# Designs tried in a protein design chat: miniprotein binders against Protein PET54 (PET54). Part 5

Target 1, 293 residues: Protein PET54 (PET54), of Saccharomyces cerevisiae (p10834)
Amino acid sequence: MKASSKAIKLVLDHLKSTGRVLGSVESGNSATISEKTASVNKQQQLQEKKPSVLQYRSYNPYLVKEDFLSILPENLYKKRGQFTNELDFQLMKVRDPKYFQFKDQYYLFFNDYNSLTEYIKLTKHSRINKIRVKMTPLAQPLPTLLTKLQRYSKNLYNAFRSSEQYFEGLNEKVDVSGEFTTNQLRSILDSVEEIENKSVLVWNIPTKLRSHDILNYFWFYNIRSSFKIYWDDEMKRNLRFISFENSHDAYRFKRNYHGLLAKELLTLSEKGDAADYSLEMDDSKILIEHLSE

## First folded at step 18 (miniprotein)

Design J1 (from G3 with T36E E39R)
Fold by OpenDDE base, last read:
Structure J1 (fold): chain B 293 residues (1-293), chain A 102 residues (1-102)
Amino acid sequence: as target 1 above (293 residues)
Amino acid sequence: SDEVRRLLERARFLLYYAQWLIRFAEELADQGDYEEAIRLFNEALEILEKALDLLDQARKKAEELGDPSLAEKIRDEMKEARERLELAEERIQRAEQKLKEK
């Protein structure tokens, strides 16, 4: 517990410290030296560093790095866990930075553009889960993607801590300081994965269950935070975030309550008084996403 | 516009919910519970239709406000929602066929 909090704080403190705007001290020294040296506009063509990121669109939310390795020719006859990764990449599942919902996309971060190009070449005719692979280089600027990742990471971290930090943090600016190194990207992804392993998204928890009632009802789970992200009063639908102190509780929570009728959860809570069955209890099922799955 | 924003947030919420219903219905169909899968796919269709209506309202409002770039982004979201609706319809037909084979 204590070590992870220090690492995240170090990353956040490093993000704060690099905010030194190098103010150009306009040293106003008036030296009139007229030398018309033709500033050869070395337009250093900042060779627009060709994007080393692949985008894969998929409705399957359960793809892992192994699924993207399995389609390499070198892995055709290998079992899961035996895949080689000569083309090292990091996988990112694209989630909504506010609602944490899967956005039907994955990013593959390669070390360089050559590795990306080779991966495209090797996988051009491959299939993932019988679907023909169609990967495209990232069309958006890399800083835009990194800003979205930082926003997701920050919002997820805030949600993992408390409702208050989540809602306050939504209005905070995310400064993308400079070029992300591969190591910084890895560190962010690892930090995200650690929180995702302990976090669930829950649809259709009965609105009658307040945050304190949830803690009392689920007393046998070590819940860290629990709050509604969004609700629709007309459709009687809601999305809740729940975090746990450990991944085992998150897993058990999904396993025990995913697919239950929302009304069944209320009847399990109310030992005593005749639940006013008169409310057409929404026949909605509780749907639970474990964020690491 | 705050109205456009609210419509879009609500539509996106419904789209995310419909996506979950579809996924859960697929899991049930894979388990052989075709009746319940069909029920949830049909619920997902109704939710997608509601989301499309809200997106269309948001699109029209964006056009009225003179934001064609926002209107185009909403059209793209509507296209994606229609693709999901067609997917859910195909899944229903497949589940109904599987139910007849039992």
Scores: ipSAE 0.637, ipTM 0.856, lowest interface PAE 0.8, mean pLDDT 82
Fold by OpenDDE base, look of step 18:
Structure J1 (fold): chain B 293 residues (1-293), chain A 102 residues (1-102)
Amino acid sequence: as target 1 above (293 residues)
Amino acid sequence: SDEVRRLLERARFLLYYAQWLIRFAEELADQGDYEEAIRLFNEALEILEKALDLLDQARKKAEELGDPSLAEKIRDEMKEARERLELAEERIQRAEQKLKEK
């Protein structure tokens, strides 16, 4: 059981170590290097690195890499699990960095622009879940995407620890150090996967169940952290983050409580006073997202 | 402005909730519970309308503050919210048709 804490520490130490390479190149005054070298440096036009990222908009939150592989001509007659990936792309589900909600978008990261272009060509007339595929090269600069992903990773990591660390960490700057690399992307995605597997987002948990009461109420789950991310008092709705020590409890929690009435959840707890719930929240469904789904 | 920020945060929260209601209503409709699906789609419509109002308030305030770039970003968010509203209306019509076929 001691091995998991070391892996998390290594990821944190790697995130900390990359921050230091702001080498202040001292502007040494050596004036005399001739005009001829200035002309060659102008023709290093920053070839705007052609976008290697595809954006796919979808309201379906449950698309996996296999759905994007299934539409390749090479996979047309293959079963799921037999798909080949000659173009080697990474799929990312786009989530809100603060609220962790799905943003109706996926990104496909290709190694190069040629692979991206070939994928567009091969999939131009395909359909995912009966919807015609419309993928667009991501116009957003890679550093800005990396900043959002690092913010998501940091906020999720803080939420997985505590409410205090989450809320404090929201105001902290995220240092985006270094060039965006596919390896950095993979490392960030791999680092959040374990946390996502152990974390759920929950709508409409009754407001009477305070964050400290939730751990006691759900005593049969190994809850690590639980808190309200956001609430609307006028609409009487709230979004909570709940993390677990294991992915099985997260899955079981979703399976047991997703789609239940908020009032049904209370009746399962209370030997005690059916106190002042506003009737309007009681008819609300508990909606649970497992972050790995 | 802190006020624009608060309006946007509230609007985005409502948009995410409406998104979840629509998703859950689709799951119910796929199970053949069209009555409950229609109820939840209608709740999602009301929430989307409220989110659109908050976004419009935020847009107007961004314009008053002389931030046309923020106002344009909010208009884009309003467009996406309207597209989701239209989707929910289409889903209601489909569910109502399926309910009549039972």
Scores: ipSAE 0.716, ipTM 0.886, lowest interface PAE 0.7, mean pLDDT 83
Fold by OpenDDE base, last read:
Structure J1 (fold): chain B 293 residues (1-293), chain A 102 residues (1-102)
Amino acid sequence: as target 1 above (293 residues)
Amino acid sequence: SDEVRRLLERARFLLYYAQWLIRFAEELADQGDYEEAIRLFNEALEILEKALDLLDQARKKAEELGDPSLAEKIRDEMKEARERLELAEERIQRAEQKLKEK
């Protein structure tokens, strides 16, 4: 238990510490080293670092790295779990950094542009889940994507801790200082996955179940945090974040309550004041996303 | 504008909810519960229409405020919402056909 919290804190503290502009100490010694050598270093062509990130658009939120490996020629006759990854890429599911909703996109991070180009070449005629693969190099600057990932990671980590930390953290600037190394990207993605495995998004939990009532009602679950992210009073719909101390509780929570009528939760509550639920929420179903899915 | 922001936040919420209804309706259709799937797809269509109306209101207000860059971003979100609406309509037609075959 103690090691994981230290790793997340180290990543966050490193994200805070890298914002120190190393002020070059101008040691003011005026030695007149001649003008000529300064001109040659300007013609290091900013070779616009060719994008090593591939974008895939999909309405399927359940794609995993193995689905992207399965379409490689080397894996054509292999079973799931036997896939090789000679091109070594990392998969990122794109979620909304505030509402945590899937944005119909995946990113594949390759080590270099040649690996990306080879992957496109090898997969050009392939299909993922019967859909023809159409992947495009990242059209936006890489720093913009990394800023979105850092925002998502920070907001998710704050939500996992408490409502207060989530809402306070929404307005904080996220600075992306420098190029992410492959190892830093991996560490962020692993930290996100650890939290996602313990976190659910819940639509249409009855509004009578306030955050304190949820802890008592769901007493058989080790709930860490529970709060409304958004609500619409006119449509009587709401989105709630719930985190758990373990992934097993998150899984069980989805399994037990996904697809149930919202009214069925109220009838299971001994508090027989079912009458004052406005009739319009009565036919809504509870929809639960496990964030790791 | 705070009004444009509120319209966009509400529209985005509705779009995400409609996306979830579509997904859950697909799960029901895969189970053979075509009647309930069709009901939820139709609810998702109504929500997508409301979201499109809110986005169009936000777009018009962004244009009135002289923010054409924001208006263009909203047009892109409206395009994505229409693509989801068309997807839901295609799903309804498939579920209705499967219901007739049962």
Scores: ipSAE 0.640, ipTM 0.857, lowest interface PAE 0.8, mean pLDDT 82
Fold by ESMFold2, last read:
Parts: C-alpha cells; structure tokens; sequence
Structure J1 (fold): chain B 293 residues (1-293), chain A 102 residues (1-102)
C-alpha cells in the first residue's frame, strides 16, 4: 500500500503545517538562536502568505504553465526561467470535485497582489492560441476556494482507494482549518498530482462489463480501482474512474483505447455471443482523459 | 429540490460528455478525418439539446418551488450550453468546407 502511505503522509504534513508546532523552542547561544530564528521567520513569512488569484477562462483543457509564461515580454520570460522568477505563480486547472471534469478555467496563484497586478498589465494585449487573454482577479472568497479544493482532493483520494470510499465520502464534510497559504496550496496540489498521474476518466465502457470483467480483460495493467461514477441508461452514456499503481499504465491505457468503438470492447472482452450484446448498443466511442494532462 | 438536483446532475454530466465529443472531433478534424469529426460534432449537438431540455425542466421546477435565485443560475447555465451548441454548429460548417476542399 505504498501509494496510499505516501498520500496519507502528505495529508498529515498538510495538517501539521497548519498547526502550532512551527514555533518550536530551540536551545543554544543567543547569536545562534537569533540567526536561526530570523532564517525560519523569513522562510515562514514567505510560505505563510495568502495567495492572490487570477482567473482565466478557456475551453482548452491542455494549457500548461509555459503557456502562461510565454505571453510575458521576452526579457521577463528569460528572467523567470533563467535568472529570476519575480512573477512566480502556481497554475491550477479547475476540475469538478465529483466528476473530476475540467470546468473551462484555470487559476493562477501569486504570492501577493502586486505580482498579480503586474502580470495583468504585462499580458493585457497578449494571446494564448490566438485568443486574446482576459485575466480577471477572482472575486470569490479564498475560504470557499479552499473548501472546493479540499473537496476535490478528498474525493480523488477516496476514488483512488475504492468505490466504497468515494461514494461514502461524497457527503462527508471537509475540515478547512487554518489560513489558505501558498505553502498549503503547494502541498495540496502536489498531493493531487500524484494521484492524477495514475488515474483516468473513461467514457462509455459498456455497463454490462462489471469491474471484475474489466480487471480480467485488462489483467496486464496494474489497476488499483475501477468503478462507475455516473451512468445514464436513457442516453446510454457512462463515466468510469480507473486508477493504476503507476502512471505509465494510465498513459498507455489512454494511448491504446481512446477513440475505440465501445461495442468493439464487448467483442474483445467476450467470446461467443458478443454480437448479441452489440445489438443493444449504439456506435458510442470510448473517450479517455488522463487526469495529469 | 431532489428532482431539481437530479435534473441538474444529469444535465451537467451530459454537458461534460458533449465537451469531450467536441474535443475528440476537433482532434479528428486536425488529422484530416472530417467525415468522422462531423459525425461526432452532430452527436455533441444531440447531447447538448438533451442537456438544454433537462436544464429547462429544472428551471421550471425551481420556479414552481419558489426559488428564483436557483432558476436564474439555471438560466445562466442554459446560456452557456447554447454558446457551446453554436460552437459545435460552427465547427460542423468548418469541417464540411474542409471535406469539400479535400
């Protein structure tokens, strides 16, 4: 259970980072204590700042941090990547906490408001993929944002463990204690990325294929969990979460099956009367999102 | 409110699916497979129309329950869904033109 142990450690570190232990007493001479205290305080002040947030709306789910850096003037781009990173920010792709689906927007988290304001000024006339950028400060309260992010993180962690944990956890309250800081944000994003790298969302695996059938057919993938998040019997569409013990399996699963006709999976998975099952299914395609993309 | 919640969940599920159909259709069009891209764009239109119907049902129920703020939020979602439908229609026309040039 090594992946779950690492995820548990990250959650425990997150809880610890919001606690009172960071002010630990240390013995020593006055000069040594003063220097160490000053170094800890400077580092703690930088990491304990509340982020300032920009919102960017886009239908494109594949934007990466470089897309937001490359629209800065050339001289500042060099400084950010080579010499200085005065406009450093964390990029977050906004996903639905229940279905893990992209919500057509990104958040850029800056260390302070001056950095946010400068980014807006420097990118006012820039374009991403020929679309003029419109960066707007996020109006929603930071506690609301943290709650959504914690909800996403908990649901994803539960899905990675099992169907039962995911569904039982949907209605459990998330505890949002302490302040929303840059360090807390980084910890949460790192934790979810570990799981996202090993997870896919799959549209339209035929509902007649139970989790055991999927494990049996895909035995050469190290599947950790697999279950339907949602299904619609009238429209004959469903969404399945599948996680793997490693990210390579998630990547190659998408590469091998994205765009396959769903009825072809029935034929590949069942011998004999597979044609009888396909008579009740339309020509829907299996569509796969690797969550780290 | 449970009926409204179920209608909204179903509509939003279908909206996510339509967006994936559009993304995959655009990938196929970029590869030059315009015939299949058009088929998937048309499926996205069908799914969007169903999602709009579900949203309209949810809006009506929210008004019957006396929740005008929820009804207004649903109208905003319907507006966004119509924008995606218009996008898909534009992409069909673009792909059809590309198919004729091929």
Amino acid sequence: as target 1 above (293 residues)
Amino acid sequence: SDEVRRLLERARFLLYYAQWLIRFAEELADQGDYEEAIRLFNEALEILEKALDLLDQARKKAEELGDPSLAEKIRDEMKEARERLELAEERIQRAEQKLKEK
Scores: ipSAE 0.746, ipTM 0.893, lowest interface PAE 0.9, mean pLDDT 79

Design J1 (from G3 with T36E E39R)
Fold by OpenDDE base, last read:
Structure J1 (fold): chain B 293 residues (1-293), chain A 102 residues (1-102)
Amino acid sequence: as target 1 above (293 residues)
Amino acid sequence: SDEVRRLLERARFLLYYAQWLIRFAEELADQGDYEEAIRLFNEALEILEKALDLLDQARKKAEELGDPSLAEKIRDEMKEARERLELAEERIQRAEQKLKEK
């Protein structure tokens, strides 16, 4: 039990510590003027740096790094798990920072522009899942993307903790430190993946099941947080976030309840007066997205 | 405008739900349950149409408020919603064809 809270605290302390510029303020008096000019020149040189990020638009939410490696010529005759990655990129699935929904986009983060250019060259005629590969260099400023990633990471982390922290944290500013190192980006992505592995999005949980009732109903799962993100009373649809203390419970939860009729979930909860509320949610299926999938 | 914001938030929610229905209908079609897949694709179409209506209402109000930049962003969101609608229609046609082949 204590180990998981320590790991999350370590990830947080890493997210907090990576937001701290590990500039040891050596107390030496004289160097203050030179750092401002170097900072402005570094910011200008960062603006002139060609983007090392590729954007891939896709309606498929299930693409993994291996799908992007599989299209490299060097991997053409290799099996999954034997793919080489000489270009060393990181994959990011783009999700909505507030609703955690997939936004039909992936980003590939390369170490440099040459690696990005080589990847484009090698994959220009390739297909991912029969779809022609069309990757474009990032058209938006990198800081804008990083701000969105930080917002997503923060909101996901808050949601993973509690409803209260999620809703309070939505209004908080996200400080983006000007320079993201490849290591900082990797640490954020790894932290996101760890939480996503423990988190599900659930559509169409019956409105009768209050957040407390869900915890009691699903007593056999180690639920950490459970709350409605959004609901539409006219359409009778709702989106809920549920987090678990472990990824196994998240996986089992999806496996057990994905595709069930919402009414079937009510009949399992109420041994009694199931009769009257059956009609209006009658044909809605519970749809569960495991965020790591 | 708070009204434009509410319309956009609701429209975006419907777009996300429709996207999820399409995905689940694709999973059912891949399992050979074409009848249920078609039903869910049709539900997704109705939701996308409602989302497009809400976006168009929001666009008109943004134009009335003199915010052409917001109206342009909404037009881009409407374009994406139409692309999803067309995708769902193509999926229905494929599922209907597969159902006739069964």
Scores: ipSAE 0.641, ipTM 0.857, lowest interface PAE 0.8, mean pLDDT 82
Fold by ESMFold2, fold request of step 21:
Structure J1 (fold): chain B 293 residues (1-293), chain A 102 residues (1-102)
Amino acid sequence: as target 1 above (293 residues)
Amino acid sequence: SDEVRRLLERARFLLYYAQWLIRFAEELADQGDYEEAIRLFNEALEILEKALDLLDQARKKAEELGDPSLAEKIRDEMKEARERLELAEERIQRAEQKLKEK
């Protein structure tokens, strides 16, 4: 379509006429104030109130912001090391609001559409972990995405406080704002990250271990809360949320126990009856996800 | 509708678990622990097959309720689950070959 081709030409002409990065976005002529300049600033302020979003699908849950920055051309990477980066974005790992599980995708939130289009152009032929990058526009309305983020944030805060608040909060209404600026988004993501740093998701801790048993066995960790999010009675698999008073304990908990055979936990607990029943369990492994990873 | 929701919730839980089994099995295979990797990949296959069965039940009930939009969404989820199942099968074959070469 002519509109799509014309939009691409306008972006290219803008980049050529203003230079790469040093001369762009800043006007050096404060001596000539005009009504056109005021109108352009109002339009830019409206765009800066609305994040522009790219979606990236990946099975890899361990990608961090550096993975998305390192695929930019080397000269822009060095400029990125300076105090201000014009292509800066906020990275969000997408998790299910109820189970906090990774949903095989990331969102990149840009301050404006021009930054988004420049990122697409610069990374079009790049690879992350040998997989060609395919950045696509957001497939859902932005308010729908923000509602999911607020639901995730509320559920996570509730889980961090207690099992009762988590389960009671699952059905509660979430305030839906009609507008999220990039600064408000950053504030929410930073707040969520603080809780994620102190939290883990743990598969297959034996369901016979009650909260008291877990606190006693893991006495050398400052556990804040621990509860099962879900149990599958037929498959004998469960998912537990555990939060700690500090992020170091969350990190070392994963480091020490990820991949341990679940039945070994029962024998280490010195629970004689559990040891007798552990012969009926399969060789399930404890799998641990630190939410900040 | 509540029955369809319950079936979908359980299927999605199992899909999350199968994905973590696959990730851990791939880590073990990268470390050369092919026997344990194969065991975990096979567990992931069993979990995926159960999840597909639950999704198929949910799809049939959505069609019975006259909700073709929901049934189509469930078919898409089933397609993605089958792709993961085939990937796990390929990883088993690769790990078995590496184990024999070892």
Scores: ipSAE 0.714, ipTM 0.880, lowest interface PAE 1.0, mean pLDDT 78
Fold by OpenDDE base, fold request of step 21:
Order: sequence, then structure tokens, then C-alpha cells
Structure J1 (fold): chain B 293 residues (1-293), chain A 102 residues (1-102)
Amino acid sequence: as target 1 above (293 residues)
Amino acid sequence: SDEVRRLLERARFLLYYAQWLIRFAEELADQGDYEEAIRLFNEALEILEKALDLLDQARKKAEELGDPSLAEKIRDEMKEARERLELAEERIQRAEQKLKEK
């Protein structure tokens, strides 16, 4: 279904177009001086918008929104899937914008500062997966976080398309014009999740398998893009990005090849020329992360 | 410096790989495969030590270049890497104890 790639493009194109400050030129009719004094005090309380973002540090990469809802008092006796969310927050897993690796952090985006403070109050003594909850308001400016999210979203979108677009796009500046609305943030997160559902990170694919050889070897998967993000020739380790046309292939790819020895993958390709490459058989395991997990 | 950048990129790659090995070793230990878990934890320790060495080299070069702010950021990354090393050592000891109980 061709529809999904249009939605992501629309969000990125809308982010480019909304940099226009629509200055509405309201017409200068001469109404009287007296009401000006009460209005000035409301404008100077551009109260530095207290951060409505909560930071949670965790080594567990598999936390979902339900794990953060489960610790609310209202959910104490409820089963998973019955959780209520009166405070209405969005969860973001923090990944490296270049290498897509988990950075041991989550952000909870609340609608306002009061909702954030109420969540802290309600969860202060709770535990997530036996670990005591220790959440802190975002210490960095919100625009800095949003810039990182836009960089991640752009790099992930480029990687999902091709190696060329990924590497070219790494050098491009991300312009973050203004504060994201809650709807813009949601649209970016939904677009990220859609790509993550179709994308895997793979450690230790044999270096002999070129991107073309991978497409031929995995002919029974609808691979969209496949390339090395990083490699260390001294350690003989590499990180590859692979994207698929559907999430089912991404899931099946992880299930079938995660934990296999890298050498076993070569023996499945070489039914023919057992050329006497005394490959120091990399006894490394193929390690696959599905980006949505 | 391009050299400091290259050292930091390499160190960060190794740190990410070690973090992944630790997670996979924990999954194996939870399945009762303590021998393989211990092997992977030990590989993760060796990688963390190499990452710490690269970070220390990057720190020294940042100091030589007169960038104390970068050197401080690298010290913070080194602290986080040491905390992960200690956690992996505790996991090894636990897995070794479970292997002896089998």
C-alpha cells in the first residue's frame, strides 16, 4: 500500500512550510487608551513555560506506555489493557539519531506542567519492573529535545529509503522553527513508530555479504534498504540497518536469525565454492534489534 | 579535532555493542543458560575496557587541545561506562553462583 510514504512526506513538508510567521495585519482603529494597562501585565507573564516533559532513565529498552500507566494508583488493581490515562501523556524512547541505538532514556510528554507534577506525586513511591521510579523534569530546553527528535526522525526516514539518502542527510542541518504543538509531536512520533515497525538493526552480519548479496540471500523478504551504519575492522564487528516493506518481515527476520552464529549464515549461502578461505570464523552471534520493540 | 571525534565515535560504538551483549546475556541467564551468559558478559567486560581506554585517549587529547568542557563530558561518559562494567561483574557473579547450584 503506497499511502504511508505520502503521510511522512506531508509532515516533513508541513514542518518546512510552518516557518512562516503569519503576521495578521489587523486594521488600526483608534479605540481609547484606558484598557491598555490591564493587558500589559498578561503579556509579560510569558512565564517561562515550565517543562511539561519528564525524563526516566532505564537500562530496559522494552518499556512501553502501559508500564508507565501501570504504576498510577487508579490502575493498581487493573490488568494490562484496562489502564486509564487521565493525565494524557505520550511516551518517547530515546535512540541515538545516527546509530539508532537505545540511550537508556525515556521521555513522557504531558499536556501541561500540572499534569507532570501530578504524575510525579502519584508515582513517587512506585516501581517499574522492580526498579524504584526516579523521574526528573527535563533539565535541557525543550527546543533542544525537539531538535534531537527531528534529527532522529529525519535520519531514520532517510535510512528507511536508502544508504545514499542516509549518509547525505547526516550532513544536512535540521532547522527547528519554533515550538512543536502537541499534534505535531504526535504526528512525528506516529511517523517514527511506523518506520521503526519495519526496521531492524543487525550486529555481526558477515562483512563478505555486500548489500547486493544480502538482497539476493534474503530474496524471500521484502527488503527496502540494507547498509552498514558503522564497522570496526579491529574488533571485526559491524552494525547494519535493514528496512522492510512490511512489519511482518521485520519481525520474522529477527525471529529467524537473532542469536545465530555469523558463520552459520555463510554456510547457508555457500552450497558451492568452499574456497579455502581460512576465514578466522567469527564466532560472533548475529544480534537483531527490531526498532519498535 | 578529527582524531578526538573518531575516538569518541569508536568508543560509543563499542559501548552500544557491550550494552547489547549485556542484555542478551541477561536473557540467556533468565532461560537458565548460565554458561553462555557468563561468556557474553565477559566479552562485554573486555569491550567496555577497550571503550574506556578510547574515551581516556579522547579525554587526554581534548585537554591537550584546551577544551576542558569536552574533557568533562568525556569524564561523564567514562563514569557511565564504569557503572555498566560494575553491573556486568555483579551479573557474572550471580550467574556463576547459579551455575554452581545446578
Scores: ipSAE 0.634, ipTM 0.853, lowest interface PAE 0.8, mean pLDDT 82
Fold by ESMFold2, last read:
Structure J1 (fold): chain B 293 residues (1-293), chain A 102 residues (1-102)
Amino acid sequence: as target 1 above (293 residues)
Amino acid sequence: SDEVRRLLERARFLLYYAQWLIRFAEELADQGDYEEAIRLFNEALEILEKALDLLDQARKKAEELGDPSLAEKIRDEMKEARERLELAEERIQRAEQKLKEK
């Protein structure tokens, strides 16, 4: 007979209610070393369900860690910069894992919830670029965020090697082994940064210029890989990934070509009759993002 | 579902392009090149309107396929795209006013 199951549920619900009232008084007799340690451990276990990541939304893709440190009270910032950064966090610029495009947000990864709440408290009246700071604790579980970072890292590494590896790898399952630690996060971010320093995203290089044509025209850059990520035939816009063997080449490539009219690049090319192509192109501009910017 | 995926990928591509157009136009406006900034902001509006049309098509298809959670996510993307469109319109008005002040 299952009538006792319903009665058991009612008793359990009652005990949980009275247990809240009953549990309002601490059972401990005194604060001992073991009680302090046990209390800290229980508090840490409860905090494991709490966020340790802050989201900062901004249209500005050029923010760096110093921008987030400099909004702390000046005395605290100077003291910690000289001796130790007790509010250390790891900054991540959030990018789309397929197109590598900035997603108008940053993540600040703190070591624990207490550091996160102290940062919010210290910065709640601060401004970055005259815009009031609004730091939002991110509800997503840390393993989910790290899996997305690994997906981005894998796709970027594959793009750095070749177009074939990039496209073949888009659907590969990314396996995040074991527990992610702060050191593993830092290692992934460092390795991603090394590749980002050597990579650019380029809008609107004329589609007539194939990857081999790009290498020939830009022979004085040490280009490692170059390929179109996407092309829209109706709107006549495209996105190309270009990586270099060194970061200096990525920097000077952007400096030299960002904002150039796309048709001007085509008319400089040896490929085909430039006059015919210029009639088919609008005034689109070559727009370049250096991924480390 | 495959059509929804293609529509979404195309829309997201165009949204990223519009984001770059707006960013570059803002750089030009900060340098005082308001005429070129206005041209780029207007191109961004055109691109955003196309992206919104693609998102709306994807949303309708997701509803026809019986995936309301996907349709809701697409509505969220459409809301973000409309916010960017409103930003570009605001920037055009600001740039036009500054051009008149010359």
Scores: ipSAE 0.724, ipTM 0.884, lowest interface PAE 1.0, mean pLDDT 78

